# VH-VL binders against Large ribosomal subunit protein mL46 (mrpl17), part 14

Target 1, 243 residues: Large ribosomal subunit protein mL46 (mrpl17), of Schizosaccharomyces pombe (o94398)
Amino acid sequence: IQSSKPLSNSTPLKGCSVGTILIRSPILTRQPSEFEKSIYKYNAELWNELSDPLPAEFYFKKGSVGEKDWQERQKTLKGKESPFETIFGKERKEMESNKLLDSATHLQSRVTEADTKNDERSTLRSLDKSLYLLVKKSKSSGWQFPNTPVTSSEKALHLLCQDLLKNILDENSLTWLVARHPLALLKTEQEKTFLLRARLLNGLDVPNLQNVYDWVWCTYDELKNKLSPSSWDSVKNILSDRL

## First folded at step 22 (VH-VL)

Design z67 (from z62 with light chain S30Y)
Fold by ESMFold2, fold request of step 23:
Structure z67 (fold): chain C 243 residues (1-243), chain A 123 residues (1-123), chain B 107 residues (1-107)
Amino acid sequence: as target 1 above (243 residues)
Amino acid sequence: QVQLQESGPGLVKPSQTLSLTCTVSGYTFTDYYIHWVRQAPGQGLEWMGWINPSGFYTYYNQKFKDRLTISKDTSKNQVVLTMTNMDPVDTATYYCARDTGSPRYWSGYFDYWGHGTLVTVSS
Amino acid sequence: DIVMTQTPLSLPVTPGEPASISCRASQDVYSYLAWYQQKPGQAPRLLIYDASNRATGIPPRFSGSGYGTDFTLTINNIESEDAAYYFCQQYDSYPYTFGEGTKVEIK
């Protein structure tokens, strides 16, 4: 299990916001078969069985130096989540929720109904490209990455970003912050917005967003047409179409 | 001619679930967003939420989001409002209303309204 | 929530005279404002959208004006059939909100 430090707790400037570049990665894998699901479950169960400690008396004589050393190591492990569950739990949920892609053998299956209807609100559009979430705060507002004001220096930016995503996404959405530090800064005369990168892990479960006026999932090329020139210039070189 | 008609029980008991039906005619049902709006006696109008033409996307006023579901039955040209855990403060006339937008874009204002149905929540 | 305040709440009028109803938003709603008419026992009727555009089939004696926070519905040459409640509604921001209504009565 890898522990990382939160971002600095220094007081942000007035007019500071934190936002998220939320990415739905390309989805080209087939639905796992029941056999493959069984293998994933077996591997997860195997990890948990191997992680369960056996009583010390099974391995060591009572009161020995080896017993004390082993017991101290077990106490260290009890307070921590298994690395397998932390890393692979998200992959397991993604595999359990992916029901649309059964086979990659037919070209026609790569074009979804969302593509034919041009449903830009669906994460099923453009399955072979990355999609980026943009939102509107009101009918009059422009398109922007999801963001929230920073009103207290006591909460780290990545925690504010997690709260933002929970506020706008439905309960079935699984997200992962790629790193706890910003990758971009959007700056105007009066406002600074720090952008963190996140991934939508279960992109086949189309989210129905709340607490925003409207939303759209854009390809890289579409971002230029929706974002302000300043915002586009700040992100264009660090974001790229994966195709 | 475009017509919307609300139907459902006139009386429900506290904690029960309300189900109202909006039946539509005179236009292509799958081309418009439908909203629900209510008006308590002697009070102003209160917007509740919308459902898109396909029925897949919904948006609920956050006041109601834990209790409110809006759904569609295209075969019957019906939009259904379901609201759980009714309280006497929910006593109101309930309207369905048609948004003036397109299949992919709502406008936010309503050109046709139903007649309204009064729902009283009382023991 | 954006509060929509209408004045007056009651407006007695004589047929043939003009009438004006004001609607003030608690924050900028740009031009995203509609006006409705509702007669007793009837469904509301859309009169004006986008602050100043008459809806289809609305007589030209109805007009709307305003931008931002201050809006006005004007009814020229009041007719007896214009006795009704009139409501404004903003649709810039969720939740959509309505004015309290203005009762227009024939003296």
Scores: ipSAE 0.757, ipTM 0.888, lowest interface PAE 0.7, mean pLDDT 79
Fold by OpenDDE, last read:
Structure z67 (fold): chain C 243 residues (1-243), chain A 123 residues (1-123), chain B 107 residues (1-107)
Amino acid sequence: as target 1 above (243 residues)
Amino acid sequence: QVQLQESGPGLVKPSQTLSLTCTVSGYTFTDYYIHWVRQAPGQGLEWMGWINPSGFYTYYNQKFKDRLTISKDTSKNQVVLTMTNMDPVDTATYYCARDTGSPRYWSGYFDYWGHGTLVTVSS
Amino acid sequence: DIVMTQTPLSLPVTPGEPASISCRASQDVYSYLAWYQQKPGQAPRLLIYDASNRATGIPPRFSGSGYGTDFTLTINNIESEDAAYYFCQQYDSYPYTFGEGTKVEIK
């Protein structure tokens, strides 16, 4: 029974910090690119053209008033409208003309007020993308992931991160740590920062941050412009536009 | 000309709530952060907090965080300071001051100040 | 909190002489230091920002210097109208903090 020597009092890791990559998840589905929109439009048109119009006989009894009306409408539409649009297009137009359904399905602009105002402090911007929290500790400091010095070796890193988040976010802000283990290590000449991943659960109502000089919620692309090159290099492969 | 003017009660009883209004004129109200600073009689200046131009964001000195609220009424070009549970130690001249920074980024120093309003907390 | 210490707290000066006020920060505040003048019964007036830049309308006799922790306000050729309190302020970190103030008195 070899007496495992008690692991010596690990000298407080001078220059070690723990930080968090706090993520607001996307709220909206990905907006299709213009190219994707064009493909969808093309495919829709192709499907409409390739859809062999079921013979009118399938929909209307031969000689029926409905067939005559349909034939008359087909004459007016110079044959360009798919039989489906001719049959259901009135109902669709009537449904579209029912202003009431259009008012309700006014697809809320994917663009929020925060987007329009370029409010980088808001979690309500860029709803189709992940947002990442960056903070400044002081006016002189650069943008960085929220972090705190490791002052005691006795407290687990994930607990320090929880305390950090509680210190920055109001108690009403729901955050969860995705893992107890660091995802990334930021190395500077003077400091090592272990980054843990956290997610914002109530991403729509984040109060003002406290105990920071300033904050921003950045998209993946915006992180590159705000982070130091070394910090960016450490996280660029771990983060994404939609995480 | 840029003007800031504090207004409110000169006398507040202990445990009561102070409400001060800073009325601003002479510039675009939505372009500058407004700060509150107080000065106890014969003492130095104490920074209390700020409100951003939109009124959506505020920051408070931790000393006042639980008692202090700063709000903005854009329609009236007013910033309102509310402080609860006033104590005689809160007797001071209260100033509102304009930050020199942009709507997004405050500078942290103040180019225009109100005249200040003396608030005495006494029974 | 960053403590700002001013020296001296009282400075009697003869008209025409220079006055110098020191402000020391407990931590490095880089150039994020402002100086204010406050006359009795008046609000503070911005004199210097970013340690050495004169605010608009401030006479050239006022100058600021320093970086990091040690800063100096110099008033050259002091005038009778310069009798006031002078405060330094750091704005690098929250909370913003001011010095105790220096009373400049004209002899």
Scores: ipSAE 0.868, ipTM 0.948, lowest interface PAE 0.5, mean pLDDT 86
Fold by ESMFold2, fold request of step 23:
Structure z67 (fold): chain C 243 residues (1-243), chain A 123 residues (1-123), chain B 107 residues (1-107)
Amino acid sequence: as target 1 above (243 residues)
Amino acid sequence: QVQLQESGPGLVKPSQTLSLTCTVSGYTFTDYYIHWVRQAPGQGLEWMGWINPSGFYTYYNQKFKDRLTISKDTSKNQVVLTMTNMDPVDTATYYCARDTGSPRYWSGYFDYWGHGTLVTVSS
Amino acid sequence: DIVMTQTPLSLPVTPGEPASISCRASQDVYSYLAWYQQKPGQAPRLLIYDASNRATGIPPRFSGSGYGTDFTLTINNIESEDAAYYFCQQYDSYPYTFGEGTKVEIK
């Protein structure tokens, strides 16, 4: 029943919706060693000597991954797309892999005010884990991934997903679709929802959502308690790749 | 004893900015959501939006989102409504109201209301 | 926007008799419906929440019923102090919306 087939956007779908699994990736910091600082400096100098000036849409890591440097890189991502997501996405995966392989590193979570207050609406909660956006459309509705009806099958699903995110997020929020095809399908007898994966690029800027009744940023473990059983069953194995 | 009191100018010229203050007492100011509701003369009530206990989160009726701001000053126990580009159709009595929820959850209905303040928009 | 329609808009009553006010939502609001009373020169007062629950301090002669789109406020054994305006409000969906109000008068 699980399928990863690409969906054609040229065919009409009755009772169809598109939604997004929007992820705030872990925000991890450590102090680089003096050796690592020297390597970063050497690689940056080598890159500058062997390359023409970089296009504005490309960003090469130029320093440590400290919290201030991380925030500055998030700000530069607001003006650029694709090249920054690829670079920073790969960097985060490398940091996460190193954390899993070598627990002796200085990687540590930061406890924030959102953690102390258990502010589930803040992207500053649980900095060491991925957070997934769930919304309510009304007081009576259950928690769902953000979604919108498909009113015309001629518009590509990834474009509808971008419109959805622009409609519910702050004007200052930056998002990036990981792929242009859905990774999951939620089915009921009345409705089909195609889910695309996206990332929140500026996770330290806490968004204040609009056009939803309520929202929450959940860890993977919290998703089980919020989602309907059918929605959870459809995504639980796919999302476990990111834990 | 819970008390909410609205204050501000009774007269505003068209295109000017309205600023109303809701002063609260008799409860822990950081525990409840506060809403604004208005009522034009001879018309029904119209919900405008809310602000959460910390003041960080707000939600606005989409009718007003481009010109409405709700903020709070915890040191003065005040919630402030600011609305730009006022028009004669904005003439109404403005109320602040306390939500019956908790610090993290609003219920959507109101157990205490201010007395209301009439704002007339006319040249 | 969910339209809340109240009937009647004016309701003359005699003391000691029951009165009913209807509120109809233009779409399903489930049980998320409140009733308020407002006397001239006073702040609104919460009577009923979640369609049927009396707020603290509200006399048992006030009761609410309904679910979905059709709701009723019932005032049994009308007293002279019950002369006021009565409003319903839905809080299922944004924006929250109110009925137009019903003026209850003693006659």
Scores: ipSAE 0.765, ipTM 0.892, lowest interface PAE 0.6, mean pLDDT 78
Fold by OpenDDE, fold request of step 23:
Structure z67 (fold): chain C 243 residues (1-243), chain A 123 residues (1-123), chain B 107 residues (1-107)
Amino acid sequence: as target 1 above (243 residues)
Amino acid sequence: QVQLQESGPGLVKPSQTLSLTCTVSGYTFTDYYIHWVRQAPGQGLEWMGWINPSGFYTYYNQKFKDRLTISKDTSKNQVVLTMTNMDPVDTATYYCARDTGSPRYWSGYFDYWGHGTLVTVSS
Amino acid sequence: DIVMTQTPLSLPVTPGEPASISCRASQDVYSYLAWYQQKPGQAPRLLIYDASNRATGIPPRFSGSGYGTDFTLTINNIESEDAAYYFCQQYDSYPYTFGEGTKVEIK
């Protein structure tokens, strides 16, 4: 049972960094496509039509005691007008059904103020998509995933990432590392960056980042335009629009 | 004409809170970042922090992070600096300055400055 | 923090002569350097931005040069009105930092 001494190769990993792919998960369900909207509308209409009671004539003989009792019960039950009466009745009662459907759940505008203002610093943008945090370390630096140099081999990468997140986020921001192991490696000629996945747990707005020059919360599609080609190529297959 | 004007108490006692107001005029208030810079007597300039045009985002020099708050009142075209636990070493002329950058991207250099307000911290 | 070192700290000059002030950054700040003039009792005035661009209304006798760590402000044909403190500022990284200032005095 050879106790494999942990290779405390304390060799300062010169040129190694640890970073995080910090994700704000989608808050809203995917916006239905026009086709899906049409299906939903159709289904809603179908359900409405199917829920319409058959004309009383189908159940009761005209003038029967049963019909009268049913009519009296229906007077007490503010029953939905049968769609069949609307089809054959002279008065095109404009099925204000569109207004009733429009009076349905004011689907809160999926568009936020941050979307309207194109505030890329906000976690409250693009609620139906995943957002990924990119930062600049300086004015001259490119957009990159938050990262920190590995200065000692003594501290595990996940702990370094936790420290990094605490350093850049408000103390009130709850983050969780999804895994302790890197999911991606960014290789440049001069540097290796191990990326760990983290999630923002509270859909709360993170108002300010600290110890960075600038930041943006990017959708998957926006990452391509901000990241270097090499960085993008390394992450494009492990990230998605909704993660 | 673009104008920035600092206002506030010229004298603050130790451990008290300083509140300074920068009143801005002559341009669209919501288009530029405002920075605070101070200068101790006979010393160089020290950058303190900025507030973005919307007032939603701020950045502070780490030296002042725990004591400094910058806020914006858009309705009054004012930026307010609040600094707690003042010490005699905080005696300085305080300036607000306009960044030359866009609403999204600040430049980091300043084209217009207030006249500055001297704040003396003394018992 | 990036340290900005100015040399000299005092520069006596004769009217009509050129003056040169050096600013050295402790690390590469690329072209993200500004120069300010400050007269006694006044706020700083922007002279140069992005190392070499003159601000609006700045006379052509003022010029900036440099890239990376070493920058120079040159005042050609110095005038009596140019007596002031001059500061360099880097704005590549936080915190923004200024040089100590150079006092230009007219002999």
Scores: ipSAE 0.870, ipTM 0.949, lowest interface PAE 0.5, mean pLDDT 86

